# Ledger of designs, part 11: VH-VL binders against q9umr5

Target 1, 268 residues: q9umr5
Amino acid sequence: SYKPVIVVHGLFDSSYSFRHLLEYINETHPGTVVTVLDLFDGRESLRPLWEQVQGFREAVVPIMAKAPQGVHLICYSQGGLVCRALLSVMDDHNVDSFISLSSPQMGQYGDTDYLKWLFPTSMRSNLYRICYSPWGQEFSICNYWHDPHHDDLYLNASSFLALINGERDHPNATVWRKNFLRVGHLVLIGGPDDGVITPWQSSFFGFYDANETVLEMEEQLVYLRDSFGLKTLLARGAIVRCPMAGISHTAWHSNRTLYETCIEPWLS

## First folded at step 1 (VH-VL)

Design a4d (framework fv_acimtamig)
Fold by ESMFold2-Fast, scan of step 1:
Structure a4d (fold): chain C 268 residues (1-268), chain A 123 residues (1-123), chain B 106 residues (1-106)
Amino acid sequence: as target 1 above (268 residues)
Amino acid sequence: QVQLVQSGAEVKKPGESLKVSCKASGYTFTSHYMHWVRQAPGQGLEWMGIINPSGDSTSYAQKFQGRVTMTRDTSTSTVYMELSSLRSEDTAVYYCATLGYKSSWYPGYFDYWGQGTLVTVSS
Amino acid sequence: SYVLTQPSSVSVAPGQTATISCGGHNIGDKSVHWYQQRPGQSPVLVIYYDSNRPSGIPERFSGSNSGNTATLTISGTQAMDEADYYCQVWDSRTYVFGGGTKLTVL
C-alpha cells in the first residue's frame, strides 16, 4: 500500500484547486489516502504564517500518527512555507517526501495580481514600507516579502521567513534543523514561466542579490552555513530539483507531464 | 459606502473616565483596523492607538499606555476608546479612523474618518 | 521617536503654486501621506504613498518625497484650498503626524 499524502494549498486558494492532482494520484497509485487540508482557505490564507502553521500542525498530527510507515507532503506556493515550518517545529514528524510546488522558499520580490488586488497603487519597490512594519507582519504575504534592496529591514522585521531560513538567530534553531533533517526527500519544483513567484528561482532557494542578480542555492549564506540543513540534505542525496518551463503559477497542480516527471516518482 | 458615526460631545471633570464610541457601517467591520486620533483645540493631530476588531488585539502610543483602552463589540460593529484619569490637557476632539478596502490590511493612511467627538475636561 | 517638521504657515496668491514641506530624517525611505483639514471638519486624505491621489482629489494636488524632505504641491491654488495640511508617516510601531501647516490663499 502507498503512504498517505497530505496536501497544503497556497494564497487565496482552497482544496478544490487540487482535483486534477487527486485524479493523477488515483490513476498511478490507486488506494492512496489523500487528505487535502481545508484550513485557511481563501481570505483566511492571509492570516500570519505562524498561526497557519499552528492550525495545520493540529490537523497533521493525527494523520501522521496513524501512518507509522510515513507520509508525503505536497505543498503548493505559500503552502510550501507552511510545510517548511511544520517539518522544523514537529519533533515527531514522519515525512518521507516533501514536494514543494513553486513555493517562494527564499521569499518574494515581485508584482503579482494578488498584490495588485491587495495594494493596487503599491510597486514592489515600495512594499517594504508596509510589510516590514509590525502590522504588516500580521498577514502572510508580508511574512515572506524579501526586498533585496532592504535586506537589513527584512532580516530585522521578518517574523517568519528570516527565522525559519536561519537568516536571523533563534533559540530553537538547532532543534528546528534536527527536525527538518528527518525528511526523506526534499523535492523542489518550479519554473521560469510561473509568472507569480519572483524570482522563480526562489522555489529552488535561489534569490536576488542587491543588484537583482539571482544567486543560486549553493551561493546563499543559508546554504553555506547549513543553517537548517540544506547542505547536509544535498550531500545525503535527498534534494531533488525539478524545473519545468511552460507552466503558469496556477497550473502546477494540474499538469500531467509535471506530475509524471516531478511528483509521481516520490509517492511510494 | 463606508461610514463612521461617533458618540456625542461630552463634558468631564478631572479624574473621571471617558468612553467614546465609533459605529462602523458599509463594510465588513472585522476586516479593517480601527485607529483613534485626537486633536487638542488649535493643535495638531496625535495618534493614540489601533485595534484589530477581528481578534481585539491592540497597540497604543507610548504617551497613552496605561491610561487608554480600546475595545470592540462585533454585534453592533462598534469600537470604543476609553481614557482614564482625565486632565484638562485631555480636552480635544477624538476621531476614529480606518483604512479603506484596498488598504484594509496594512498600516499607512486613513481614508475614512468619523465626524469627531469633542470632549471638554474642566473643573 | 521620529519627528516630522512642517512650517506653521504658508501664504499664496490665488492661481499660484503652493508648496508645503515635511522634513524628517531619511523621510525619502518612508511613505508619506497628506491630509487637508478645514475648520470644524474631519481630516480628508489628499495624497497617499508619496504621490498618489484618492478618487475625487483634483489633479492640481501632487506630492514628492526624497532625501530628508517630502513636499505637497498645490498648483493653481484656489480659495477652497485654504485649510490646515498634515503630513504623516508610519515609523516602526507608531503613526507620526507633522505639526500642520496653515495654508492661506490671499
Scores: ipSAE 0.006, ipTM 0.399, lowest interface PAE 15.8, mean pLDDT 87
Fold by OpenDDE, second read of step 2:
Structure a4d (fold): chain C 268 residues (1-268), chain A 123 residues (1-123), chain B 106 residues (1-106)
Amino acid sequence: as target 1 above (268 residues)
Amino acid sequence: QVQLVQSGAEVKKPGESLKVSCKASGYTFTSHYMHWVRQAPGQGLEWMGIINPSGDSTSYAQKFQGRVTMTRDTSTSTVYMELSSLRSEDTAVYYCATLGYKSSWYPGYFDYWGQGTLVTVSS
Amino acid sequence: SYVLTQPSSVSVAPGQTATISCGGHNIGDKSVHWYQQRPGQSPVLVIYYDSNRPSGIPERFSGSNSGNTATLTISGTQAMDEADYYCQVWDSRTYVFGGGTKLTVL
C-alpha cells in the first residue's frame, strides 16, 4: 500500500485548490489516503506561522501515528515553510518525502499583489519597517520576509525564518536540526516563471546577497554552516531539486506534467 | 531581563470568578505567547492554557474548557487569566509562564515564570 | 491522556549522585523538560530537550531520555539542590507534567 499523503496549502488558500492534485494521486497511486488539511484557510493564513505550525502539528500527529511506515508531505507556497518548521520541532515525525512546492524556503523579498493588499502604503524597499516592527511579525508574510539590505533587522526581528534557518542563535537549533534530518527526502520544486516567489530561487534555498545577486543554496551561510541540516541532507543524497519553467505560482498544484515529473516519483 | 510580575493573592468563595494578571517586561511582549500553569497546595504543576501574542487565539486544557478565559492587553503588556465557577479544588498558586523566544508554541517548555498568585477558594 | 510517572521522593547524601526518573510510554520519542522548584518559589527550568542546560544551570545537572524513561541526574548533590523536580512533555495540545519528586539532601 502507498504511504499516506498530507497536503498543506499556501497563503489565502484552501483544500479546494488541490482538487487536481488529488485526482492525479488517485489515478497514479490508487488507494492512497490523501489528507488536505483545511486549517488556517483564507485570511486565517495571515496568522503567525508558529501558530499555524502548532495547529498543523495537532492535525498531522494522529495521521502519522496511524502510518507506521511513514507519510509524505506536499506543502505549497507558504505551507512549505510551515512544514519545514513542523519537521524541525517534531522529534518523532515519520516523514519520508517532504515535497516543497514553490515555497519561499529562503524567504521573500519582492512586491506582489497580496503584499500590496496587506500593506497598501508599503514598497518592497520599505516593508522592513513594518515587518520587523513589534507588530509586524503577527503576520505570516512578515515571518519570512527577508530583506537583504537590512540583515541585522532580519536576524534580530524575524521570529520564524531566522530561527528555523538557524541564522540567529537559539537554544533549540541543534535539536531542530536533528529533527529535520529525520526526513527521508527533501524535494524542492519551483521555477523562473512563478511570478510570486521572489527570487524564484528561494524555492531552492537560493537568495539575494547584499547586492541583490542571487546566490545558490551551496553559497548560503545556512548551508555552509549546516545550521539546519541542508549540507548533511545533500551529502547523503536526500535533496532533490526539480525546477520547471512555464508554470505560474497558482498552477504548481494543478499541472499534470509537473506532477508526473516532480511529485509522483516521491509518493511511492 | 525577562520579568513576569503577577497580581496579589486573592480569597474567593465558591461560585465566584478569579482574575489574575501577569505583567511582562524585558522582551517584546507583542511577539510572545503566554501560558498559565497552576499548582494546588502540596500538589504538582498543571497546565491550563496558552494565549497568542495578539490575544485573538487561545488554547485551553480540556479540564478548564468553558470555565477559563485568557486575554491580554498590549498597551500595558499584561496577560489575564479568568477562571469562573470556582470550587474549593481551584485553590492553588497560579503561574504565568513564557518562553524567552518569540516562537512560544514551540519548543513546548517554560523558561520564564511569574512569582505566582495564590487564590484561596473557601466558604 | 498521556501520563508521566515520577517517584514521590528521592534521598541522597551530600556529594552523592541523585537520580530522578520520569516514566512514560515511549517517552524516548518525546522531548522531556525538567523543572526545579524550591519551597515557596516558582519553578525553574533546569533541563530542556532531554539533556540541554539553560544558561546559569550548574553542570552537575544532566538529563537523558530513552525507551520509557527519562532521567534527571544531579552529580555532587548539594544542600541547595533540595527541591521538588518535575518532568514535562507536550502531547496532543496539552502540556503534561509528572507528579513531581521531592529530593532530600540528608
Scores: ipSAE 0.007, ipTM 0.481, lowest interface PAE 10.4, mean pLDDT 91

Design a4e (framework fv_acimtamig)
Fold by OpenDDE, second read of step 2:
Structure a4e (fold): chain C 268 residues (1-268), chain A 124 residues (1-124), chain B 106 residues (1-106)
Amino acid sequence: as target 1 above (268 residues)
Amino acid sequence: QVQLVQSGAEVKKPGESLKVSCKASGYTFTSHYMHWVRQAPGQGLEWMGIINPSGDSTSYAQKFQGRVTMTRDTSTSTVYMELSSLRSEDTAVYYCARHYGTIFGPYKYGMDVWGQGTLVTVSS
Amino acid sequence: SYVLTQPSSVSVAPGQTATISCGGHNIGDKSVHWYQQRPGQSPVLVIYYDSNRPSGIPERFSGSNSGNTATLTISGTQAMDEADYYCQVWDSRTYVFGGGTKLTVL
């Protein structure tokens, strides 16, 4: 039998967004128990990510408990960060494949229509003033806002991304790394035509330097220092990178070709 | 033009290892996944595995798990396939084949460009 | 393991239509690719993603896929079309090939 699949949605998503994905999984892996977690939907997805992590944790624990063979996670967009944090804080998770579906794993620094809608009075270059303020971290988007021009503020003010990345020292860094390394495979999915994740390479742990030049995962300090286990995972062949062009952000979970190429292979 | 040129035929003994090379040209080497497929004499095609554009991720057919290693060298645009603990049943023509699609374009299925094949004979 | 079933051989007269089937459980839910292999040559992709032709493949080649059967159709079959044809799908972390069909042009 196939391992259960747990789906975590993104910002402003609902379970309905994954209807095609469910169909694909059912068709190609019949009998698979798929659970799309209906938590923090709509505007509730703007709540602090740690709060979301706690909520999703409560939901996944019973599922994991019933699946001693392990489970797969499909985590979309913001959900990918939630799942990564889940894997970091759970010392007893049994995740085989962690599929990060177009997630800003290294953060977001883009002035997209999506962000403009959320922050109509803020430009990309000025969002740090909000996100790194005392109250800014109460919004999920700010939890992974990564301004390359204000790295000091990011490192000091980011209450989520900087911590799960191990970029800021904290007492749980070693344990979180150990927990995350329990994952069987980390499947990274994204692409240049996403239009929302900025830079799109963030889905692959790439990101801007101070000159807004995109550096690859292997050039990132978090990798070089193996702060949360990327280097280790790569070394043991546990990281899969599946880039795909021609897919907009809202279509990652609904594209059959993407599913068959990047998702389906890891649901066994 | 897009081309895959493989290394020459080899004769091996049981227990030895083979390593076949596949040199790519005519396209952006770092944009395509590469497959390895073999064909025993008079038999059908058998998929062995795939390696990603950067070379840091591979997926092997279960039959070859623990025995096959795929690597690639960006500097020489060459992909390698090593198969250890050779058996007589490993006698086959081995093909490298480019995945149809790039990391910067639409991702397509199948293998659109094939090497000329490398005959490996395993005999005592 | 997933299994693809092809007829061992198909014969067709020149100019006639050749049909090669590829059977698999709910294969219509998968993407099927077809390869042509002439004697002593490397395989050539002739159909990908059920019904798409790569550049350079003649229009007489077409593909369909539904239910439990994928089909490669060669209209106006020519002598040069004599070859082995293989269907292929992705399943459970592996590409699976059919057993191949030898197409003979009479």
Scores: ipSAE 0.000, ipTM 0.470, lowest interface PAE 14.1, mean pLDDT 91
Fold by ESMFold2-Fast, scan of step 1:
Structure a4e (fold): chain C 268 residues (1-268), chain A 124 residues (1-124), chain B 106 residues (1-106)
Amino acid sequence: as target 1 above (268 residues)
Amino acid sequence: QVQLVQSGAEVKKPGESLKVSCKASGYTFTSHYMHWVRQAPGQGLEWMGIINPSGDSTSYAQKFQGRVTMTRDTSTSTVYMELSSLRSEDTAVYYCARHYGTIFGPYKYGMDVWGQGTLVTVSS
Amino acid sequence: SYVLTQPSSVSVAPGQTATISCGGHNIGDKSVHWYQQRPGQSPVLVIYYDSNRPSGIPERFSGSNSGNTATLTISGTQAMDEADYYCQVWDSRTYVFGGGTKLTVL
């Protein structure tokens, strides 16, 4: 039978958003046990990402323990960063496919409606003043705020993203890299019409330089230094890139063509 | 000035119930979670639970689940902690403490303002 | 359940630097807060979120947190610093305190 699938939702989201995804999986892989984690739903998704990682870790341990052949993760938006950290902090994960569904893997730097709801008078150019404070780092969205014009502040203040990307030193970095490298496949999904993830190439480990020109994964120091294993995974043939145009941020988990093209092939 | 004022010392018998009050002043009562922490004689601090004063949501330490109840009265800016089925091991000073952060989620910050403590002695 | 380990006591001469450790598995991934409690008094928050001082806490108090150990450092230790010190973290819906360290200034 098929390996179990664990689904981790995104910012201001809940398990309800994945009903179409569950239908698709049931159609193509009948009998698959799919668990959509009902943790940090709605406003609770604003809690610090390390807090969310701890809660999701406790929820996934018994699922992984019952599946000796392995599990798959489908992690949407902010949830993809939670899953990045889970794979690094778990000494015993047995994840085969990690499917990252439009997640800001190198961070976020954009003026979106979600950001305007939280910080109505702030522009992306001045949000660093809030996010790179101790108070701001208690907000999940600030944990992956990556201002390319204040990279020194990002490196010093980011309590989450800079650490899991190996952009700032941490005593656990060697163990985190070893743990992450146990993943079978890293499936990266995203596209230019997302409208929320900025730059959209963040879902593929691309990001802005100081002039806001996007540099792709292979030009990032994180990749070149192999800080948490991206270069090793790519050399192993374990990274899958699946960009698709025409899909808005809230539609990644409910588009049949995307599912058939980018997700279905990686569910064993 | 921010203050938390607790009810006075109590002597209880095993099997009885305890109810301690904590009156807040000097800030917006509903903007901060409130913790309850106890300390047995000569022992360390032990977290009991947390309450959201703007609602009725609570979270209790597993050890006290089923015995502890936290409530609030917004009209008097007061939180209450009730502990039932008292044992001699429940002899302690009971503190209320204000959760430091309010803007970015309740559970990662510490406790910045503490009540004076309520000594509860449980003996036959 | 998560456990924080502190030494039961630390002694230091006046004017010297006192160091109080708080050990926990991957504690560097958590936010550590420190409380000072003088005999017969309520705890006082002296450090929050690893290394930040609340208003009114002297600059001689500092904190760090990495790997498996968080540390409270008191430079130029004074007699008034004599107290019990507790570290505290949040761990999956619960707040965990260390056992406490009695600081003696001799």
Scores: ipSAE 0.000, ipTM 0.383, lowest interface PAE 17.7, mean pLDDT 88

Design a4f (framework fv_acimtamig)
Fold by OpenDDE, second read of step 2:
Structure a4f (fold): chain C 268 residues (1-268), chain A 122 residues (1-122), chain B 106 residues (1-106)
Amino acid sequence: as target 1 above (268 residues)
Amino acid sequence: QVQLVQSGAEVKKPGESLKVSCKASGYTFTSHYMHWVRQAPGQGLEWMGIINPSGDSTSYAQKFQGRVTMTRDTSTSTVYMELSSLRSEDTAVYYCAKGQYRLSYGSPLDYWGQGTLVTVSS
Amino acid sequence: SYVLTQPSSVSVAPGQTATISCGGHNIGDKSVHWYQQRPGQSPVLVIYYDSNRPSGIPERFSGSNSGNTATLTISGTQAMDEADYYCQVWDSRTYVFGGGTKLTVL
């Protein structure tokens, strides 16, 4: 039998967004129990990410308990960050494959339609004034806003990304790293034609420096310091990078070629 | 290129059995499911069943359970469909069709055979 | 059993847009595939997973699927597009076809 698959959606999404993915899994792996978690749907996905992590934790714990052989996680967009945090705080998770599906793993710094909808009068360069305020951090998007030009504000005000990255010291950093390293495989998926994740390399833990030059994962301080286990995972061959061009952000969960190439191999 | 070549037309009597063959080429035969679909004259498409790449597993439409048998021969890249206890209502063109994606039970049918007309008459 | 409902026939003038519907309960939650069958020929896949075109299928063919209706759209319809069109879904390990729609190009 196949291991159960748990799916976590992205910003403004619901379980409905994954109807095709569910069908793909059923077609290729008949009998697989797939659970698309309908938590924090729609506008509720704007709630603080730590609140979401707690909610999703409550939902996945029973599923994991019923699957002693392990489960797979497919986490889309913002959901990828939720899942990473989830794996960091759970000392007893049994996740085999963690599939990060076009997630801003290293943060977001882009003026996208999502941001314009929420902050129509704000530009990318000025969003730090809102996001790094106490009330700004009550919104999920601001929890992973990563302004490369205001690193000090990011490090001090980010209540989510800076913590799970181990960029700001905290008492749980060592434990979180240990927990995250329980994952069997980290599958990173994204691509240059995404149009939302900015930069798109964030899906692979790449990000801007102070000059907005994109540096790769191996050049990031979090990697070099192995602050949450990326270097360790890479060394053990547990990180899989699956870039794909020609896929827009809203199509990652619905593209069959992408599924077969980047997702299906890790559901066995 | 993918090709599915079926056996020729047949005339049968009620109570007899038919067996249609479908020879596949142009792709990895042992990696794709094969389907059978029939079409009565002037009627729509009707799915009959599916056989897995190895040939050791089949699933048939409920309507044909107990009456249809699908098999495949990997050495000749040929799939077979046998239908027993024929009735006049079984008069139809029978198609083999390839599953689009490898090892996918429920994928679309991307290539079809030319069809085999089977006429059942007294 | 799951049922797909198509209109029996649709007529369109050359160059106009043809629209063929496929109704099913919450069909938007399923993937819909479309097949074209010209007279005396085998079916041909023209749209798969709601809106994708196989290689060789003209761009004038498009598909959508939401709610209780999937739709095949043929823009700039040509004489060669005259055929029967079938929608299809996968349900409970069974392939389900619609009744088919005869498209006539006037």
Scores: ipSAE 0.008, ipTM 0.534, lowest interface PAE 9.8, mean pLDDT 93
Fold by ESMFold2-Fast, scan of step 1:
Structure a4f (fold): chain C 268 residues (1-268), chain A 122 residues (1-122), chain B 106 residues (1-106)
Amino acid sequence: as target 1 above (268 residues)
Amino acid sequence: QVQLVQSGAEVKKPGESLKVSCKASGYTFTSHYMHWVRQAPGQGLEWMGIINPSGDSTSYAQKFQGRVTMTRDTSTSTVYMELSSLRSEDTAVYYCAKGQYRLSYGSPLDYWGQGTLVTVSS
Amino acid sequence: SYVLTQPSSVSVAPGQTATISCGGHNIGDKSVHWYQQRPGQSPVLVIYYDSNRPSGIPERFSGSNSGNTATLTISGTQAMDEADYYCQVWDSRTYVFGGGTKLTVL
């Protein structure tokens, strides 16, 4: 009776990080078919996001075809951006709940261990020089690097996030918006103690202005312009915001209280 | 409240240069683009270009490329527009106008200066 | 270069609905802003991102944008609405203004 669940992991991640999530789902919704996609695992998660979108698209098509009542997506961290693009490029998706689990929906402006691995000498203030080059845009993390002090460069150079957010023109924008609007619920989850996603409000479509003051979703141009349907979804009552304090970045998929409060209600 | 105050009217001769100032107050100067738009007598609005006051990057309309320069002074929250090699066709009211949200190219122009009338005649 | 076409003038009687068009190729895929300019005054933003009203703009002002035409609608038109109206879009590299429409309230 439960719709199938498809799980998309994050940067340097794999299906094994979701063992606790699977246990929770089995306890509350026994019999749910859960598919955790083992694509772009580990180092392969650094591949350009458009390449990842194509691979995940090929994997989800047969799953969606077997579930005429619809499916749910749970997409963690970087995986939430993959799922954003999937919902836009698929003319025939049947996604009911899209659960975005601490994903940088407006981008990232903060250093992490991952960035230090790839760019050991770069500070967040200088990473725009690398990320907004053609070479940098071949790395997934640079596809959603959003430097609020160089927003003009972000708008011109971002090959992924600026396009999927409708911040820069694309021939497919109208079709992408139509496709995305078919989603039943957009469930946004995140919190102040994440420690990786910066600003944490990026998980809720908030982001820094040029002074690093966070502006919330309703103040963003993508919302006001209704570029991919956020304003329409909010008016329809289809956006759910579930912030929770006390959860670190690697714990969103293994916290029982988080699951019961923010995820479980949207799996039927 | 947001206020943009421009320098006073000017009379110029052909071949001279024009420099108009626009002093901003009531908001964080470096968080919004500033635009320059002109209007010839009895004509419509014509966009000249945009400046990012946080970094000094600029983008100009192709028609003005090579003879317009936009600059800013963050200590006085002031933007400047300089137009060189003036012709009689440059006679117009010149406006500065603030972009409404964060640094964004497509933002509407929510507040406008009072305008600076520039007359170019021999 | 991208071009926005507006009628040069529109006339309406007080209390009637005024409609000002702004034509452009696939303009429905762009965001349209509208400005009001009274004689001797600076432009005032009256509609932004197709259909949103700034604080202080009366609810009788509304906008729409689809296909090749964006429209500014003023219901219950008043004498004070007599002005020039400009549509404007962002086209990849530039801000493009329409030629302006003079609204005359009889």
Scores: ipSAE 0.006, ipTM 0.472, lowest interface PAE 13.0, mean pLDDT 89

